VH-VL binders against q960a1r229to459. Designs and how they scored, part 31

Target 1, 231 residues: q960a1r229to459
Amino acid sequence: LKGDRIELLLPKNIDQFKKFKKDRTVISSGLITRFVSTRNPKEFSQKWISTKYVKEFNEITVNKDSVVVGAALNIQKMADTLTSSLSINIGKEIDSFIQKFSSPQIANFATWTGAIISGAKSSLSVSDLLILFNVLDAKLTLLNNSGELTQVAIEEFAEKKLFATHTIVNAIFSRSLTGFLFCLKLGETSEQDSTNFNFAALVGNQVSRIFVGLGGQPKRLTSLEVHIDAL
Below, E stands for the ipSAE of ESMFold2; O stands for the ipSAE of OpenDDE; V2 stands for 0.75 times the mean of E and O plus 0.25 times the DockQ between their complexes.

## First folded at step 14 (VH-VL; framework fv_ramucirumab)

Design f6 (at its last look DockQ between E and O 0.01; V2 from the best seeds 0.00; counts 0 for: pae E 15.9 > 2, placed apart)
Fold by ESMFold2, look of step 14:
Structure f6 (fold): chain C 231 residues (1-231), chain A 120 residues (1-120), chain B 107 residues (1-107)
Amino acid sequence: as target 1 above (231 residues)
Amino acid sequence: EVQLVQSGGGLVKPGGSLRLSCAASGFTFSDYAMNWVRQAPGKGLEWVSSITSSSSYIYYADSVKGRFTISRDNAKNSLYLQMNSLRAEDTAVYYCARDRLDYYYGMDVWGQGTMVTVSS
Amino acid sequence: DIQMTQSPSSVSASIGDRVTITCRASQSINSYLAWYQQKPGKAPKLLIYAASSLQSGVPSRFSGSGSGTYFTLTISSLQAEDFAVYFCQQSYSTPWTFGGGTKVDIK
């Protein structure tokens, strides 16, 4: 069976990952990004590389001003880290919002990066993690095809479709966020419901961030932010 | 070999019920979102329903909402469409189709099609 | 709902001709567009995804372009196996709508 032949590499550190990733499709979050072209007859097999055991992708770093969560962490470990590292009113709302996730969706995306990539690609689904990352002004550290590391805002990652050319290494959250976080998830859990909605707002003494999810990329409500900040 | 094999079509009277099946092989079925698309005789393509890999999100065309139910059994690598209250306008070839894993922009693997005829 | 309008509805062409098929969306769909080929009695086959990305195994004579509301599929040098019906499809917003199809016939 030609379509069933797959080679999977399991690198243990980022140097090994950089060395071998250029010829392979990355599996980082339960979602597979395909890099191998099948138009060339000489490339008969599909080749894969995993982020699961890369040391740097499994790290958590809590600094004075930031929390850094590695790309291979599962959603629950990320949530626990953010809850304990951010302000009480923000952390409690994050924990509450994540507890509302559907069990099958959490199981399908063993890591937070799979959910983020799926959300960034999708015109079909409303992504709870993607809107949460947007409202918290998350940054992503990305590894490009040349092995270089860059940092981008979550909005830029989705807008410029960087998931197609880059691998997520970690996410960075500011510990300087203040104010109150409110998250809402609305819609039936029935398999027959064709519409989902979510909403996230961070309101305080800094510039507010307010997002709505109706399908595809979360939309920032900048006009509403200006009115709320004026109050 | 990646493939989708369909079954369960046939002739039914208006108001009747039918269940379509789609068996997947050659890939990890539980990683993929799945679709049903239909084509009336001599007509174009119409999207019917979609289901995410974990069944967390399900979508229907307005023309079938409340009458059709999409489901999947990941342990059996199978996709289903339960069709109730069938109407003459539901007469079509029904295809199951797999979404591309990375992009959701298109359906890269299709079943062979199953004819459903709703006639008195 | 987003309406997808294809033109022409049919085209007669000879082997070796350059064929261009257009697809218009009733509102912006960014690059959430796919092209399919369908031969009689067979399931559709994905040719182009994300407006311009060539599906693996599809000959390089096929290309897609466009964004927003206007999209094209081009066959640079028509081959005998390319006589078929072609559909565009948007995946920007439910329902995922298809164009009406363009039949490419031999002249």
Scores: ipSAE 0.007, ipTM 0.430, lowest interface PAE 15.9, mean pLDDT 79
Fold by OpenDDE, look of step 14:
Structure f6 (fold): chain C 231 residues (1-231), chain A 120 residues (1-120), chain B 107 residues (1-107)
Amino acid sequence: as target 1 above (231 residues)
Amino acid sequence: EVQLVQSGGGLVKPGGSLRLSCAASGFTFSDYAMNWVRQAPGKGLEWVSSITSSSSYIYYADSVKGRFTISRDNAKNSLYLQMNSLRAEDTAVYYCARDRLDYYYGMDVWGQGTMVTVSS
Amino acid sequence: DIQMTQSPSSVSASIGDRVTITCRASQSINSYLAWYQQKPGKAPKLLIYAASSLQSGVPSRFSGSGSGTYFTLTISSLQAEDFAVYFCQQSYSTPWTFGGGTKVDIK
């Protein structure tokens, strides 16, 4: 944290967060990472805000038919929640998939939102969490710059690049999914973002969901879904 | 029996205020997100607002933002809509409706509706 | 906002007829679509959710299909009690939006 003047606010509730968010960069979970400096660091003051103490970003809610995961939670907590809340055939695969996603250290300290946003921004990298969210048909609760909440499907979030104008508050998953989940990733190492290919298929559900990632946004294989559903 | 019973509404002048109520029975109210939907005379349905089971997240249609406030009291099994700065275009039958399970699906239980008329 | 367009706006049919109503979304909404039936002076009634799932208590003559941007509600054999207005609704993204409605009346 050398060079630039950094101001970090720690709001205690969503209202304070909304107020302080103006002209500030959001940090999830209160983690202080190396800030990206501007080209003119001496003339620039970096203003940041943390979600660490805001309930809406840190809560886990298990409803009868849905599970909600706060944006400030780490990847492992998110995965554990889904593993325990979804059907066994889906949950087991999620657990297995996450164990291969990254190093334990990254899984414990990095937020799932970071992974989602990184994947959504990139046209080259493959995001394992992004494909998982797509196959599970996840929805996001977003906060816009005006302090208003909206809800969108994960596909729309990425397609419309809503990360530029919105803050992720939480993710919502259906507990009504049935069938079997299959996930595959291919890459050089698990400790680096070296995934070059990933695949996710939910079959045996009311409607099959199949996605492939070869860079950028996952692509849905609709024709294959139709074929499988007809069997 | 699962049901929603509405009250409130009526005639009000432009700029006035009304409060709508919706009483739930026959199910665990605190487990469900709730919605308000309105329908102008002879017109289609328009979503107005939604509130999650714990009131943690609230959503509004652009047409009512800053004027309407959705709230709930789970202890009283009640949903409310405070409507301020009412306009003629707010004239409609207002329905409270239970979200079926979550925001993945539709609204499976509806109140009987309450007429709100905004006129000078 | 996602625009939902229903067609036709009205249809005249006889008892026993097969009736099909379509709903188009301005963008893909996956399967986040519900169908409602509304009779005069009454609240809407949920018929179909998740594009193709039949709501409990709804007769099997009602069915929904489609995904993405194109959806259909089908009444396989129209009954006397089915004359009403039908609406589609997307729950893909806020604001939730409804189609303009389709009136099914007696020929």
Scores: ipSAE 0.336, ipTM 0.787, lowest interface PAE 1.7, mean pLDDT 89
ESMFold2 (binder alone), look of step 14: mean pLDDT 93; pTM 0.950

## First folded at step 15 (VH-VL; framework fv_ramucirumab)

Design g1 (at its last look DockQ between E and O 0.30; V2 from the best seeds 0.00; counts 0 for: pae E 16.2 > 2)
Fold by OpenDDE, look of step 15:
Structure g1 (fold): chain C 231 residues (1-231), chain A 120 residues (1-120), chain B 107 residues (1-107)
Amino acid sequence: as target 1 above (231 residues)
Amino acid sequence: EVQLVQSGGGLVKPGGSLRLSCAASGFTFSDYAMNWVRQAPGKGLEWVSSISSSSSYIYYADSVKGRFTISRDNAKNSLYLQMNSLRAEDTAVYYCARDYWDYYYGMDVWGQGTMVTVSS
Amino acid sequence: DIQMTQSPSSVSASIGDRVTITCRASQSISSYLGWYQQKPGKAPKLLIYAASSLQSGVPSRFSGSGSGTYFTLTISSLQAEDFAVYFCQQSYSTPWTFGGGTKVDIK
């Protein structure tokens, strides 16, 4: 056999994951995954670890005021969870939006985490999930190399490029959001889970949230929010 | 009435241990994340620790990592803070506080506070 | 960690005055900011969350504004019961951090 040995660990819980993650590259639990490869074979990681069978990464928790979605879940499962757990005016739009941006195959076989990370890395296109997370004011629970958990806003994750040093454990959504959600995407990318232009607005909430993606990371439209909130 | 009632404070020598308790009533305790926040005499507020509704996720300030342990018993509507290896700089009034929503947007319900004094 | 710088540290005002307190973050925290009021010997009380949302039961004379790195708490007409210490707090990322506080005293 030619080539170096490649090892893949499949931890069953977060404790095992924490223990072995230190010297390994994390691979998404989805059957469809995106990863950054190097052109230099010498720099290619030989040790990998998967989130696929990590119990805690596959959990869904619906609390009174929040929904927690594990990082190993596929896009469709996440969307279904949000659709059923958030207000009707928000949930229905989420469902509709997901149906528009991704094929059923992608939605069922790709993790939402993969989409978020890919979107955060991109300077050319915007992940539709990324803009959705922004408009919904989502937070991420992250695991660092030291085995510690931290929580960050979705904006910080992208801005600080935390995908390079941290592993997403879950996403947290507020169930207290009110009003109406509007999502729009125009055009298709090769990935089908991102676009060159997308838009999301939550209006009628205590604080309006409005984002636009036109290449790169979503941008918040604060002036428009102020205007709407004054109406 | 929604309220948090604290107990367990007191005087302890450096290196000693204390356990704080916070009893919740008037709301579904198991639906909310909880926090500990402390305030040294005449000083500002310092976040200490947070625990999710099901205890699945726990966070600590660097200043207390490895020494303090946050826990909860939802069946007893109680929040706890086990403080070990106490230092003089840990002297403060400690508050338990409920998150406005899980994983922190604001703390909308607070206990009355309990004084912890670490002195030789 | 995100540092929260609150100003002024103290302010003297009279009943009926407009009082403005500022909070600056060392980095953008979007709208993840809360304001608390604390009276002597009492626990803090949440006044504003999400930078500009008024907590239930809080008088309308309190208002919050700002986003990113600059935030303000405004008391439009100071009342006798408003003399207290006020704190800002970021909830953008752990560790959660508070401003140093602003004491509002009677002139």
Scores: ipSAE 0.000, ipTM 0.511, lowest interface PAE 11.2, mean pLDDT 88
Fold by ESMFold2, look of step 15:
Structure g1 (fold): chain C 231 residues (1-231), chain A 120 residues (1-120), chain B 107 residues (1-107)
Amino acid sequence: as target 1 above (231 residues)
Amino acid sequence: EVQLVQSGGGLVKPGGSLRLSCAASGFTFSDYAMNWVRQAPGKGLEWVSSISSSSSYIYYADSVKGRFTISRDNAKNSLYLQMNSLRAEDTAVYYCARDYWDYYYGMDVWGQGTMVTVSS
Amino acid sequence: DIQMTQSPSSVSASIGDRVTITCRASQSISSYLGWYQQKPGKAPKLLIYAASSLQSGVPSRFSGSGSGTYFTLTISSLQAEDFAVYFCQQSYSTPWTFGGGTKVDIK
């Protein structure tokens, strides 16, 4: 990047990232150009650090009981990993839902972390990726400014606004999920425009998970889950 | 059978060094994080150090930082703890424990424990 | 650091009794809590992970509940082999800390 007050660091591993992370705005691999073109010129006096080339943030690990997706992966790579690593009924719905969320061009460009943070920050938008993470009971590994790791449910990440003080390292999904995943996305006049409502349900698992998106954070419908689980 | 077998404990003088070993069998060692946890005689459990499956993430308790070094050799299915500048308060039984990959699922397999005694 | 406080420090109980042990965190740890059993001279054994999930091979008389800052371990009908010390541990944030332990004794 060109400018008097812009410094962009490109660390290659987690140790370098931890060493240079403080006092810097963390950016994902897909959003650098957007920040430059849309930001107030005064904000370009900031120092930045990127996750793009950090080896550990680009890793995928598939274990017996879980799949771990590094923070720097794009949405399409995350979706492909989940589709191949989770049960067929869940994976097919993830693939179908992601195609409705964005075009293949955007899915190959935007990171899942950028989309999650954008959704968690906004009280106006209905985030399709955020509701997907909620229904799949995703966990996030977070790194604070002191280099300490913490692990939280996706709901807590948004609720406690941890995006302000933590860097996402990876997401963790259970491979033990069973049943059928159903995802719905509705717009006012065009489904490819902004989402007005979304809905996600995992039914036939040991504990059903049902969420609705109306703006801001997805809301869990625990009373409905109890009814469904009793049948 | 899934197991962790420990070795390398013993008696040392203050300021001395020991290297603890933990050998894994019956599972894919390189897929798991590993921990060291210690227990002083008659006391509770204290986490000492953790290392991720690829060694990309390494953490220490404040009480051992700069003196202890955790490492692993995935080709040999082995976990190590190099303990330098030992103090009397390091006297404990040291356990190695396999961690679930994501730290959500707990330490499900433990070694038998190795006694470390630091005394003049 | 997140402090984990267990209560009671000890429980005297008979075979067949229901025993409940509590663990409080100094801040929310969501569901990142494990329960461990330790017998004299032995390594700890994982009983419950994620606050409420029963580890494979653990008898169903053990159960866990709670989230946030307050957690319980319940033994619904105490057996002879259950006399041990029980520890909670948070895996929410480093340093990963244990509770002080609860000893379950005969009588």
Scores: ipSAE 0.000, ipTM 0.451, lowest interface PAE 16.2, mean pLDDT 80
ESMFold2 (binder alone), look of step 15: mean pLDDT 93; pTM 0.950

Design g2 (at its last look DockQ between E and O 0.01; V2 from the best seeds 0.00; counts 0 for: pae E 14.4 > 2, placed apart)
Fold by ESMFold2, look of step 15:
Structure g2 (fold): chain C 231 residues (1-231), chain A 120 residues (1-120), chain B 107 residues (1-107)
Amino acid sequence: as target 1 above (231 residues)
Amino acid sequence: EVQLVQSGGGLVKPGGSLRLSCAASGFTFSDYAMNWVRQAPGKGLEWVSSISSSSSYIYYADSVKGRFTISRDNAKNSLYLQMNSLRAEDTAVYYCARDYWSYYYGMDVWGQGTMVTVSS
Amino acid sequence: DIQMTQSPSSVSASIGDRVTITCRASQSISSYLGWYQQKPGKAPKLLIYAASSLQSGVPSRFSGSGSGTYFTLTISSLQAEDFAVYFCQQSYSTPWTFGGGTKVDIK
């Protein structure tokens, strides 16, 4: 619009991000370029901060025991990283499961953090990425408004609604995961009266992890895990 | 020093049985998947079997399914291959090799190999 | 099964030569490709993992490239100890399959 400018911060590292984050809406990296460069609509919020150029949010770190995926990566890059960093049977199932997401081009533009936050906020929707993170026992590194970093399990992130008070910096996946990953998905799109369902199981890891998505947060099937682990 | 030391090879008649062993030292054996790979005299490499670190997942080449059994004992740092109903085409040098569990790092440590000969 | 086609089957080369070996997969294997060196009477030795990552302790004259279905191993300046057989191997899906091997011989 004429005479008005949107204030958009493009920090280059996490220290700059901490300095300017307070009182700003965090924007996914992929959409900012189209908004700032091409279109100038009148928006309600004009104090935005981007993760696009924050080095730590774009990093991939592959260690002997873990793989760390920065928060600004798109869904496809995260999937490729996990597929190449985890065992072939786990990675192959991740690749197959991700290909069933709504649009391949959305996977190249949408961030995994956006999908995780959307799933964690919903009491009714069934999230495919959220169940995948649960079955893989993902940990999140979170940044609070005081600039302190904490690590939480994906289950705690949703349970304690930490998306309201914290910014996701990265996700951490164990490279010690073993066994077989199985994922099932029944329908991406349904009428309001239909039930969306998904299921994910990692069996043959030292402690099996089995989850079902029936609406809201994935539910862990601990009784079934005990039976499977006894075999 | 990271090592895999093999034993248990030899000469056996067709239809016979043999058990191969692979002893690990110098690393945490229970963190790794394990493989058997064979090489017939003058030929290339052929994957035979794999076992996950917890033994929960076991894979076999089609040529050995139902005849060979891979196993491991993490308390003894040992990998085994029980070979039953042996055939002439099973004649090969057998190697054990570790994987870093993700197959991303490849088979980075190999045993010295043990010869299995199946003939009358 | 994923077939790995390796070429050439043999190479005669001199010390100091640049040697390139290729490996083609019958379907995409992403970067799940390893290169191994084997000398007579010895176990294979891992050179390259994940298509392009150099294994610890392997000389920098070895390099790997490629993704998907086409991969190369390059020895930039052949040394006396490099005369051996070289194998590619996919670890994308079972059965884990090897290429047929490339023998690098002294000319």
Scores: ipSAE 0.007, ipTM 0.433, lowest interface PAE 14.4, mean pLDDT 79
Fold by OpenDDE, look of step 15:
Structure g2 (fold): chain C 231 residues (1-231), chain A 120 residues (1-120), chain B 107 residues (1-107)
Amino acid sequence: as target 1 above (231 residues)
Amino acid sequence: EVQLVQSGGGLVKPGGSLRLSCAASGFTFSDYAMNWVRQAPGKGLEWVSSISSSSSYIYYADSVKGRFTISRDNAKNSLYLQMNSLRAEDTAVYYCARDYWSYYYGMDVWGQGTMVTVSS
Amino acid sequence: DIQMTQSPSSVSASIGDRVTITCRASQSISSYLGWYQQKPGKAPKLLIYAASSLQSGVPSRFSGSGSGTYFTLTISSLQAEDFAVYFCQQSYSTPWTFGGGTKVDIK
């Protein structure tokens, strides 16, 4: 056999993951993984580590006021969890939205983390999942290269491009959200989990959240939120 | 009544150790993330550490990393802070505080505080 | 880390006065901002969350406003029990950080 050897580690828990991550490139646990190819083949990592079997990355925790979804879970599992854990007016819309933007194959075999990272990297299209996370005000638990955990808003993750230096461990959603969720996507992309235009609005909450994606990262419509909240 | 009751403070020499405790009552302790926040005499508030409801996720301020350990026992409705290698700058009133994980919610329930004095 | 700059550090006011405290974040924290009141020898008390939402049991004379990097706490008509130190806190990202505090004392 010719060529360099590629090594793949499959840690079983977060401690092992922390230990081995230092000199390895993280690969998504999904069967459908988007590889960020470097233009320079020489920069291709020979050492990889997967989140697939990491216990903590596969956990779902439903608390009184929050729901936590591990990073290794597929899009459908994440969506199902949110649908069942959030208010009916929000959950139903999430379910409907997921059915619209993803094929069953993508939903079942791609991780939500992969979708979020892809979306955060993109300047051409908007991840439907990313806009959903924004409108729901999701927070991410991140693991840095030093092995420390941090928590950040989804906006910060994208803005600071933390995907370059951090590993997503889980997402946290509030169960205290009220009101109605409206999600819209127009058109299809080849990736089926993003679009050139999408929209999400949570109204009737203490603080309305409204986002629009138009050929780029989601933008918050604060002026409209203020208007709605004043009604 | 929802409350947090603290214990375990005191005087310790530099390099010494203390363990703080926080007992929760009046609510489902296991549903909430918990925090430790400290306040040096005459100074402002400083976040020290947080622990998720199931202890799966723990966060520390840089100033205490490697020295302090946050833990909890949900069966006992208790939060703990093990403080090792204490320094003079660790002198403060330490508060345990319930974190309402609603992303917009702050720390809505606080303990009464316990004084930790690190002095030679 | 996100730095929270609170101003003024102290303010002297009379009963019935309108008092405004400001908090600035070193970066945008959206609406992830809380306000606390602390009286001498007591633990902080949450007054405002999500920048503008009044915590249950807090008098309506307290109000919060702002988003992004600039926030304000307003006491519309200062009462005797309102003399205290007030802190802002960002919950946007760890480490959680507080403002330096504002002491509201009697004129």
Scores: ipSAE 0.608, ipTM 0.861, lowest interface PAE 0.7, mean pLDDT 90
ESMFold2 (binder alone), look of step 15: mean pLDDT 93; pTM 0.948

